# Ledger of designs, part 26: miniprotein binders against q89ai5

Target 1, 221 residues: q89ai5
Amino acid sequence: MLKTILAFDTSMSVCSISLLHKNRKYNIQKECRNNHTLYLLPMIHEILKKNHVSLNEINIIATSKGPGSFSGVRIALAVAQGISLGLNLPHVISLSTILIMAEQVWNNHKISKVLAIITVNKTSVYWIQYSRNFHGLWIKKSKAIILNLSKALEKILSLKKQWALVGNGWDKFPKNILKKIFITNITFPNSKYIISLISANSIYQKKEVLHKIIPIYLNER
Below, E stands for the ipSAE of ESMFold2; O stands for the ipSAE of OpenDDE; V2 stands for 0.75 times the mean of E and O plus 0.25 times the DockQ between their complexes.

## First folded at step 18 (miniprotein)

Design i3 (at its last look DockQ between E and O 0.69; V2 from the best seeds 0.00; counts 0 for: pTM E .696 < .8, other shape alone 3.026 > 2.5, SAP 71.93 > 70)
Fold by ESMFold2, look of step 18:
Structure i3 (fold): chain B 221 residues (1-221), chain A 107 residues (1-107)
Amino acid sequence: as target 1 above (221 residues)
Amino acid sequence: SPFIKEDLRYLLEALRKLGDPEAEELQRLADRVAELAQKIEQLLQRIAEGEISPEIRDEIRQLVQLIRDLLQELQRLGSPDLTTLLSSVEILKVLIQALEWALEAQS
């Protein structure tokens, strides 16, 4: 059976929807700031209507689970819950926003070492490192940890290899120190790369029951 | 679902940050939020167990109405202190709208 995949992310400032249908890929995105509830469902309606796909033709729901904004991650998971339950699709694909951004780095630059630095607050950042193996699987190379800015700077200065940097946290550091790493302009996930991850390795096709999905928040407020 | 329970937990936590619960309007609001949470949880469980019927669609319409009335009351109060609660109710609105749309697509 041909896969029809609806993928979306609202974990950060940009809402993105992607559709795979009959081996064709479609993507729309919009800057939402803090208004994700206003845009997510209308954007899903838009991409389906524009491409003449009925909601009931979808057989795979895929979304991000964070890390990301408290409201943004919850909105994506809420829509995934509503659509999956109503379509009798009790299992969904959920993926880390870090892996989504990392796959964009691979797609754009063929770089297999990714450092994510994401702003948590004025004085701290979320830090994690991943490396892509030859099977297209992203392997953790550090713990996921929240670091104050001085500790994050120490870790950047101690890096031995070149890492591609994703996330929005790099503006917290002096520009001259960041020249030891490849700075990308990938500061938010794009759901287009959810479909890329699913294509890259069968482990990313693993579906799970929605109540087993553990969301990852940068800040729980 | 743990995710739905987490959404409801955050909604109830936001409500507990509100002021004096002895106020008639605040007490009615707390009762309506608790009623919403219970109805949503029960409905989602029944649908997950395979119940598909006109009664389910009637219940969804009632939930949409309850959510709309609650949002209107929250907006009328207009306090900046209610922003988190308003946001949480809006997230549940989007969940229910998505569910309703998907059920109609299956009919």
Scores: ipSAE 0.743, ipTM 0.880, lowest interface PAE 0.4, mean pLDDT 83
Fold by OpenDDE base, look of step 18:
Structure i3 (fold): chain B 221 residues (1-221), chain A 107 residues (1-107)
Amino acid sequence: as target 1 above (221 residues)
Amino acid sequence: SPFIKEDLRYLLEALRKLGDPEAEELQRLADRVAELAQKIEQLLQRIAEGEISPEIRDEIRQLVQLIRDLLQELQRLGSPDLTTLLSSVEILKVLIQALEWALEAQS
């Protein structure tokens, strides 16, 4: 039986919704800023309606677990909880926003080394590195850390190989220094790559009980 | 969501520290939010345990209305200090709305 997957992300400023149904993929997205609660459910409704899919046909709900904004991550998880509970789906797939963006880098650029730099505040960035192996798995190459801008700059300069940069933190650095990294302009996770990850490797199909999902927040409330 | 209770506790504690005359009203609102959150958690648990009935649907509808009313009240106050509380209630709203929609789809 072909699975119907609803995937969405609100971890950053964008509401991204994707639908896999009968091997067809659909995606809609909108810049929501801080109004994700206003747009998420209507957008899910829209993508379902437009493609003549009933909500009860959904077999898998997938979202991100961050890193992202406090509210954004929680909104996605809340909607996932509501829908999954109502549909009697005991599990939800939750993926790192970094994996989602990394998968987009692979899709668009075929680069296997991804550096994520995401703004935490005016003086600090979130830093993590992933590398795609030959099996298509993204493996952490560094522990997630929060760095001040100076330390982040030093680390960029110390990079020996070319990394593709994702996240919104790149504008904090001088352009001349950024020549050492490939700027992808991927600043938010696109939910279509949630579906890509799930479809590509069984490891990303891990279903979790929603209350056991540990979200990752970049900022406080 | 286990996060709702923690959020509410933090908010209540923050409100208590403000010492503003509006603090009493804020505290009352926070208490209402806490009560609402508890009711939602209980409802979610009942549904998770397999209780699906017309009564549950009615309770959900009532909760949605209570949340809407509370949001309107919070918005009316317009205090920057309520931003976090407002956000928390909005998350509750979207959770319950999502649940309601999904349950309706199964009927």
Scores: ipSAE 0.799, ipTM 0.915, lowest interface PAE 0.5, mean pLDDT 89
ESMFold2 (binder alone), look of step 18: mean pLDDT 70; pTM 0.616

Design i4 (at its last look DockQ between E and O 0.76; V2 from the best seeds 0.00; counts 0 for: pTM E .791 < .8, end hemmed in, 5.2% free)
Fold by ESMFold2, look of step 18:
Structure i4 (fold): chain B 221 residues (1-221), chain A 104 residues (1-104)
Amino acid sequence: as target 1 above (221 residues)
Amino acid sequence: SPLIAEDLRMLKEALRKGDSDELQRLADRVEELAQKIEQLLQRIAEGEISPEIRDEIRQLVQLIRDLLQELQRLGSPDLTTLLSAVEILKVLIQALEWALEAQS
């Protein structure tokens, strides 16, 4: 039958739920801050009810696995585990928060080079660079590293190519130094782009056994 | 289990160094709850379908509620990890319960 995909993300301050049903896409989002447990299941109920879809019609569950909020990422994975087991769906799709934001850059701007800077603490950020190939696959162009702010600044100033910035870590830097990169204002993932990634390349349709999915943390826990 | 198991192990080791046996006992109860939930999930994944599953879920919901009330009553900032772990287990069980009802 047709794919009915429930996708959601609670890895950062905004919670988003997306539904693909009969080739139509639906999306809701809400500022949750640190209240992810209060919003996630009710928002899933809301999107299904509003669009007249029963939970048992879902045949693919997809969620983010981080990096992001420690509790937020785990809440999304926990809900995915509960729903998937109850519906007898032994596998889920899990995708990096970075790839979700990168695909939004591609969708909005057709820019294929993305720099993600995500706040770790007051003095450090998570840094990674990706570029998109013509098959719709995002390829790492740097190591995933945690940098103090001075080192991150040096790296920003040394950039020679046009990179689109995503993530919430850009507010750690004076705005005038950010002129060397394209500021996208994409500071949090939107689950709509989980569905976009799945459509863009079959590698992103890889299903995983949920109890073996390891969350991606901003530090190397 | 991988969602909270290592965090609980590390927390229990840190609490062992503290003065509060009460906090250590609460951490043990949360770990036991997580293990019960993991075993239930494994049985469901292996195809167990029975009315007893719903009774076990109801008992787990009550245990979660009791633990949340106890943790909130104590109100210690040192309990943030335990509270987060129980909240994660809560949404997992709520999601499972909903999905099982949709399949019945």
Scores: ipSAE 0.783, ipTM 0.881, lowest interface PAE 0.4, mean pLDDT 84
Fold by OpenDDE base, look of step 18:
Structure i4 (fold): chain B 221 residues (1-221), chain A 104 residues (1-104)
Amino acid sequence: as target 1 above (221 residues)
Amino acid sequence: SPLIAEDLRMLKEALRKGDSDELQRLADRVEELAQKIEQLLQRIAEGEISPEIRDEIRQLVQLIRDLLQELQRLGSPDLTTLLSAVEILKVLIQALEWALEAQS
C-alpha cells in the first residue's frame, strides 16, 4: 500500500516540509527564524494543496525530536501531536536532527562519517559523531557532548579521519582549521531526508507514541 | 501533553520570584489554558469526537487568541516566554482543529 508521509522540521531556523504521495516527493522550505508558528501550518497546507493531497490522506507523520532550539523542537512536536491526534494516527516517527543532516551528507557527497557541531550559545557547541554502516544505518560514534570552543577546536584538530561537518557551529572556528574537515554547508535538517531515512531502513520507521518522545534541546526556554 | 503542562508549571514557578501581579495572573491563565488543552487532548485520545469537542476546540482557539493579544499588547520582555508557550499551544490546537475538520 502506497503510504502518504508528511514530514517536517522546525528544530532550527528553517521550516522544512516534505510530502511523499504516490511515490512522488515534494519539499518546501522557508527561513522562519523565530516565527515557526506563523509558517508551519500554512506551509503544510500549501504543500498539500499544491499537490492535491487532502490532510486525511496522510498515513504517517514524521518529524525531528532535536537536537534543536527549545521552541523549534516543541513546535514541530506540537503540530505532529495535533495532526496525528486529529487524524487518529496513534504514533508518529521522530528522528534525530543529526540523522536527517547525516542522510543529506550521504545523499549529496556519499560520505559516511558525519560530525555535527551545532551552536548552543556564544561559547559552546553541541558535538556528536555518526558513521553510516553498509546497511545504511547511522551509528553513533561518540556520546553527545557540549563543548566550549577551545575544547571543540582541540577535538577537531585531533581527528584522524576525514569527517563531513554539519550544523551551524562551523563559523565559530578559524577557517584554516576547517581544512581538516569537509564542510558540507548543511546547517539545518531538510525534511526530505526524513522521508529518505524512513524509506531506506525499517529501523527509522519506528513509530512512537508522541507523549513518550524525549525531545533534545540545545538551549533552555 | 505532559511536556507542555510540566514546562508551563516550571515557567510559572520561575516567574514567581520577581514578577508583577499582572505577570503572575497571566502565567496562571496560561497554565489554566494548558490544562484545558491537555484534558481535551486526553478526551480525544480516548475516542471522544463530538460536536461538543469541536465547540470546545473553537472556544480554546478563541481563548488563545485573546491571551496572545493581551500578551502582545503588554509587550514586556518578561512575557516572551509566556508568549512563546501560548504560541505553541495555539499551533497545537490549530493543527488538531484542522485535522479533525479534514476527517469530517
Scores: ipSAE 0.792, ipTM 0.909, lowest interface PAE 0.5, mean pLDDT 89
ESMFold2 (binder alone), look of step 18: mean pLDDT 72; pTM 0.650

Design i5 (at its last look DockQ between E and O 0.59; V2 from the best seeds 0.00; counts 0 for: pTM E .753 < .8, other shape alone 5.873 > 2.5, unsure alone 67.412 < 70, SAP 72.993 > 70, not compact 1.35)
Fold by OpenDDE base, look of step 18:
Structure i5 (fold): chain B 221 residues (1-221), chain A 103 residues (1-103)
Amino acid sequence: as target 1 above (221 residues)
Amino acid sequence: SPELRMLKEALRKLGDPEAEELQRLADRVEELKQKIEQLLQRIAEGEISPEIRDEIRQLVQLIRDLLQELQRLGSPDLTTLLSAVEILKVLIQALEWALEAQS
């Protein structure tokens, strides 16, 4: 039986919803800023309605677990919880926002080395590196760390290999320094790559009980 | 939640009549959260009944009322509470929508 997958992300400023139904993929997204609660459910309704899919046809709910904004990550998980419980789907797939963005890099540019730099605050960035192996798995190449801008700059300059840059932290660095890295302009996770990851490798199909999902926040509220 | 505790502690330090109102609102948010958690647990255990649907409707109304009250006060200190209630709102709305789809 063909799976119907609803995937969505609100971890950044963008609300992204994707639907896989009968092997067709659909995606809608909107810049929501801090108003994800106003748009997420209506957008899910829109994508289902437009494609003549009933909510009860969904077999898999998938979302990110961060890193992201405190509210954004929680909103996605809350909606995933509500829909999954209501549909009697006890498990949800949760993926790192970095994996989702990394998968987009692979799709668009066929680059296997991804550096994520995401703004935490005015003076600090989140830093993590992933590399895609030949099986299509994204392997963590560094521990996630929060760095001040000077240390982040030092680390960029010390990179020996070409990395594709994702995240919104790039604007904090001089443009000349960014010549050492490939700027992808991928600043948020697109939910269509949640579906891509799930479809590509069984490891990303791991269903988790929602209360066991450990969210990753970039900021504390 | 750690956030609610932090808020309660911050409010307790302000000692202002406004702090008492904020504390009351924080307590209401916590109560609402507990009610929702209990409801979610019952649903997870397989309780789907007209009574559950009625409880959901009641919770939706309580959330709306609480949001209106929080918005009316317009205090920056309420931003965390407001956000918490908005998350609860979207959770319950999602649940309600999904239950209706099964129905």
Scores: ipSAE 0.791, ipTM 0.906, lowest interface PAE 0.5, mean pLDDT 89
Fold by ESMFold2, look of step 18:
Structure i5 (fold): chain B 221 residues (1-221), chain A 103 residues (1-103)
Amino acid sequence: as target 1 above (221 residues)
Amino acid sequence: SPELRMLKEALRKLGDPEAEELQRLADRVEELKQKIEQLLQRIAEGEISPEIRDEIRQLVQLIRDLLQELQRLGSPDLTTLLSAVEILKVLIQALEWALEAQS
């Protein structure tokens, strides 16, 4: 049986849909901003229609669970729940937005140390660090915390090793302060790296019941 | 006029018709959410029938009615409720599409 995976992310301003079918990978993306509900289902229709795949051929639904916008994360989870239940798929795969971007860093640069900085508001950022081990598993190297800009800058300056930066929050810092940071242009997740994570380690194939997934938001509550 | 503003705000909080309408709409959204959650549970337990599709049509109509009311009122205070109903809408649309694909 060939795996057919539908993966999508709407956690940030860019919406992305990916399809793995017969070992071929397809991806579309679009700037959605606050219009995630207008674009997600039509984009899923589009990728399936263009590639001649029927919805009932999907074996695996995978999506992001955040961190990200409150409504954006919930929209992706809601669509995953609706499709999975209607297709009688008992579980879905849900993955952190941070891991999706980190896997892109690994794919593009073969760098295993990732610092995520994501804008929360004009004065604060979300911060977390990960390292990839030789088995392809991303391990937390810091707590997930929200920092004001000056505290985040102090923490950057205290880093003893070089880290690849992902997320949209690093434009708030002077370039000369970022000597210990490899600046990537990876500012939002792309769902094709959900498929990459699933392929990289069986830990990321863990299926979850949708109503037990705990979304991760930029402001914790 | 800060003292007058404080007094006017206090009087509005004690019996504000807009706050009461917001609460009534929030209760309707919660009821809709509960109906959808119960339907999803029944589907997860294996209930698939033409009656389920009729219930989905009824839920689509309830969603449409709530969206129309929330959009007509247009208050910034209703943005959270509007977002919640939009999320429920895409869930039901996705479910309906997937059920039709199986038939």
Scores: ipSAE 0.792, ipTM 0.862, lowest interface PAE 0.4, mean pLDDT 84
ESMFold2 (binder alone), look of step 18: mean pLDDT 67; pTM 0.585

Design i6 (at its last look DockQ between E and O 0.60; V2 from the best seeds 0.00; counts 0 for: pTM E .760 < .8, other shape alone 4.205 > 2.5, unsure alone 67.577 < 70)
Fold by OpenDDE base, look of step 18:
Structure i6 (fold): chain B 221 residues (1-221), chain A 107 residues (1-107)
Amino acid sequence: as target 1 above (221 residues)
Amino acid sequence: SPLAAEDLRMLKEALRKLGDPEAEELQRLADRVEELLQKIEQLLQRIAEGEISPEIRDEIRQLVQLIRDLLQELQRLGSPDLTTLLSAVEILKVLIQALEWALEAQS
């Protein structure tokens, strides 16, 4: 049986919903800022209705587990919990927002080295590096760290290879420094790449009990 | 939700430190949120264990109403100190709404 996948993300400022049904992919997105709770369920309803899919046809629920905003990550997980429980789907797929954005880099630019810089606060950024291997797996090349802007700049300058930059933290750096990295303008995870990851490799199909998912927050709210 | 529980814990601790007379009202609201959370957790556990009944549906409807009432009260007060509580309840709202919608889809 063909899998019907509902994927969504609210980890940042955007509500992104994607649907795979009968081998067709659909996506809708909206800038929600801090109002994800107002839009997420209606948008899920919209994408299902528009494509004549019933909620009970969903076989897989997938979302991110962060890194992201405290509320944003939690909202997605809450909805995933509610839907999965109601549909008697004991497991959900949760992926790193960085993987989702990295997959978009691969799709759009065919670059295998991704640097994520995400704003934590006025003076600090989240930093992590991934590299895509020949099997299509994204391998962590650095530990996730929070850096002040000065240290982040130093690290950018020390990069020896070309990295594609994702995240919203890039605007805090001088343009001349950013010439050392490829700016992708990918600032949020698009849920369609959740489906891409799941479809590409079984490792990303790992289903987890929702209460065992460890979310990653960039802030306390 | 374990996530909501942690938020509530953090909020209660913050409120404890304020020592403000208004803290009593805030504490009362926090207690209501805690009670709501406990009810939701119990309900979710029952559903997870396979209980699907008209009673469960009724309980969900009741919880939805409790959430609405609590949100209205929190919004009425409009205090910055309630932002955490408000957001916690909003998350609970969307969880229960999602659950209700999914259960209805199965019926």
Scores: ipSAE 0.806, ipTM 0.916, lowest interface PAE 0.5, mean pLDDT 89
Fold by ESMFold2, look of step 18:
Structure i6 (fold): chain B 221 residues (1-221), chain A 107 residues (1-107)
Amino acid sequence: as target 1 above (221 residues)
Amino acid sequence: SPLAAEDLRMLKEALRKLGDPEAEELQRLADRVEELLQKIEQLLQRIAEGEISPEIRDEIRQLVQLIRDLLQELQRLGSPDLTTLLSAVEILKVLIQALEWALEAQS
């Protein structure tokens, strides 16, 4: 009854692959600098070969759906579609990039309040806040919104509680105004925490038909 | 067709934006992309309907090679006007390569 899960993410600058097999977790990652089409499949081959797992042993495919770059999000979904079709696995797990990073915060620091700030362009950032309940569910504590830097700064200064910061957008703000924020080094999702989310609560095991997944892109296609 | 619908639509839109190019070399490129699009759509529909055969696998391998040759030519031309088309073809390449690998694993 053991699950064999292949999880991967290419939504940002790092390509990460994770494998759960016979209750053991494996992870590899590489900075691809937007060359994800060149690296994703070879890295999946590598993690499977090194651990003596054949592709047809995969029971569950899990990937991110964004937010992220258009090309990065599409590449992960395209590979998931190809493998899913060839293995006759018509449903996949898709998870938000934000939840993947938030779960890393929980696993590393046991902090349940996460603020994500992700660069959209030179003048704006993506903003969302989540809080983890005792059942391991991440609950939205703000709307997802794109803010210019001035409005984002005002919103940071209005925060009343300590939040753990994830994403790559924090370097746009002076360090001295971020004292209410615990700055993590979590600037990109790591697919290891896709497996952690799935283990944390059964709601993250929900599968979807791949063409009905609604991705979130940070730039226009 | 629901299979790879967004990625196929991306390719169709990229081809439409290329338009009716005046240069003969770009016209031949557009014709090759249109041929690729038709082959992928037909292949994915046949696979979704349950057609799995040595002929299908051979067609997939030939399609992967066609895509590689097309990408090499797109890179050689290097035109900024081809960037969207290049991106769309690259995404479809990894989809088809993933499909090829998964079908091989099932045999």
Scores: ipSAE 0.779, ipTM 0.894, lowest interface PAE 0.4, mean pLDDT 86
ESMFold2 (binder alone), look of step 18: mean pLDDT 68; pTM 0.592

## First folded at step 20 (miniprotein)

Design nb1 (at its last look DockQ between E and O 0.80; V2 from the best seeds 0.00; counts 0 for: pTM E .761 < .8, other shape alone 3.076 > 2.5, unsure alone 69.468 < 70, SAP 74.813 > 70)
Fold by OpenDDE base, look of step 20:
Structure nb1 (fold): chain B 221 residues (1-221), chain A 110 residues (1-110)
Amino acid sequence: as target 1 above (221 residues)
Amino acid sequence: DEGSPLIAEDLRELLEALRKLGDPEAEELARLADRVLELVQKIEQLLQRIAEGEISPEIRDEIRQLVQLIRDLLQELQRLGSPDLTTLLSMVEILKVLIQALEWALEAQS
């Protein structure tokens, strides 16, 4: 039986909803800023209704677990909890926002090396590197770290290979330095790549009990 | 406790912080935070009952009551308009979408 997957992300400023049903993929997104609570459920309803899928046909709920905003990550998890519990689907798939963005880089650009730089505050960025192997798995090449802008700049300059840049932190760096990295303009995770990851590799199909999902927040409360 | 919504822990921390300020505004915020914490506890209990397989008309009624309580709290928080309420407001909004999502999903099974 073909699985119906509902995937969504609100970890950044964008509400992104995707549906896999009968091997067809659908996606809608909206800039929500800080109003994700106003848009997420209506958008899920919209994508289901538009494609003539009932909520009870969903077999898999998938979302991100961050890194992202405190509220954004929690909203997605809360909605995942509510829907999963109501549908008697005790397990949710949660993926890193960085993996989702990295998969987009691979899809759009066929680049296997992804550097994520996400703004934490005025002076600091989140930094992590992933590399895609020949099996399609994204492997961490560095531990996630928070860096001040100067240290982040030094690290960019020290990069020996071409990396594709994702995240929203790139605008804080001098344009000349950005010539060493491929700017993808991927600033948020698109939920369609949650479905892509799940479909591509069984490792990304790991279901977790929702209350055991450890969210990753970039912003202090 | 591994099963408490992350919101409950956050609210406890917020309450402790507000109580330490010792100002009248902080006391009012603390009272509101206490009400939100009570709401969280009710939601947690409800979620646990549903997780254990309790699906009844009574559960649906309780959900509707919780939705109303959340709405009332949101209105009160919005009326106060204090920047210091932003965190509390966000927490209640998260609870709102959780319960709304649950309600919608239960209705779809029905």
Scores: ipSAE 0.780, ipTM 0.907, lowest interface PAE 0.5, mean pLDDT 88
Fold by ESMFold2, look of step 20:
Structure nb1 (fold): chain B 221 residues (1-221), chain A 110 residues (1-110)
Amino acid sequence: as target 1 above (221 residues)
Amino acid sequence: DEGSPLIAEDLRELLEALRKLGDPEAEELARLADRVLELVQKIEQLLQRIAEGEISPEIRDEIRQLVQLIRDLLQELQRLGSPDLTTLLSMVEILKVLIQALEWALEAQS
């Protein structure tokens, strides 16, 4: 049974669409800023048309579920819900934005320790640490917390091990901290690593009914 | 089954907050928010019926009606152009892409 997977992400400034079809992987992306609604469906149309795949050939829909922009996360979930219901696929796969970026670190650098720092506002960042185990699972190694910049810097300087940094929050800190942190320049998720996660371990193929998907927000109010 | 889209929960919270304020400007915003909530409820009803296996020609007619409601709301929100309406406009735009995706997928299954 050959899987055809359509994966996409609009949780941050870049829209990315990926397709796995007949064991071939395709990816397109576009910097959308805050115009995700204008780009997502046309880009899905584009990747399918370019690769001669009909929408009804899709077996699995997969998206990011956040953290990320309020509208961007909801746009991806809304499109996933619409397509999945229309194709009579009652479940989708949804994955954390952080795990998608972490899998890119593993893919590019074979580094298993990832620190995510994502800008929340001018004075604070979102912080979480993950480690990849020998079975390809990303395990939380810290609580997800929001820190002001001063406390985040203090925490970076106190790290005992070297961590690969993902997210868009690193530019708020002086470059001389590089000795404690490997800066990857992975600042947004790319949907091709949704497919990588799904392929790496069956735990990431857990399907979820869309009304139970809870987007992770950087700001709850 | 239990299925409340995240958009509907956010909108109900906004509507409750606006009704609690009670001033005339908040009342106008509440009227617009209520129209958006009505749209959300119609979409939720349609999605649940489809998820429960309803396949009928009437679904196409309902989608057409929803598309028109969305267009009417977008035109009104854009005409008013208030920064205070940005949240409602964003919600209607999200509903638009949901319905467009659903319509495309239903046609692909024909």
Scores: ipSAE 0.753, ipTM 0.852, lowest interface PAE 0.5, mean pLDDT 82
ESMFold2 (binder alone), look of step 20: mean pLDDT 69; pTM 0.619

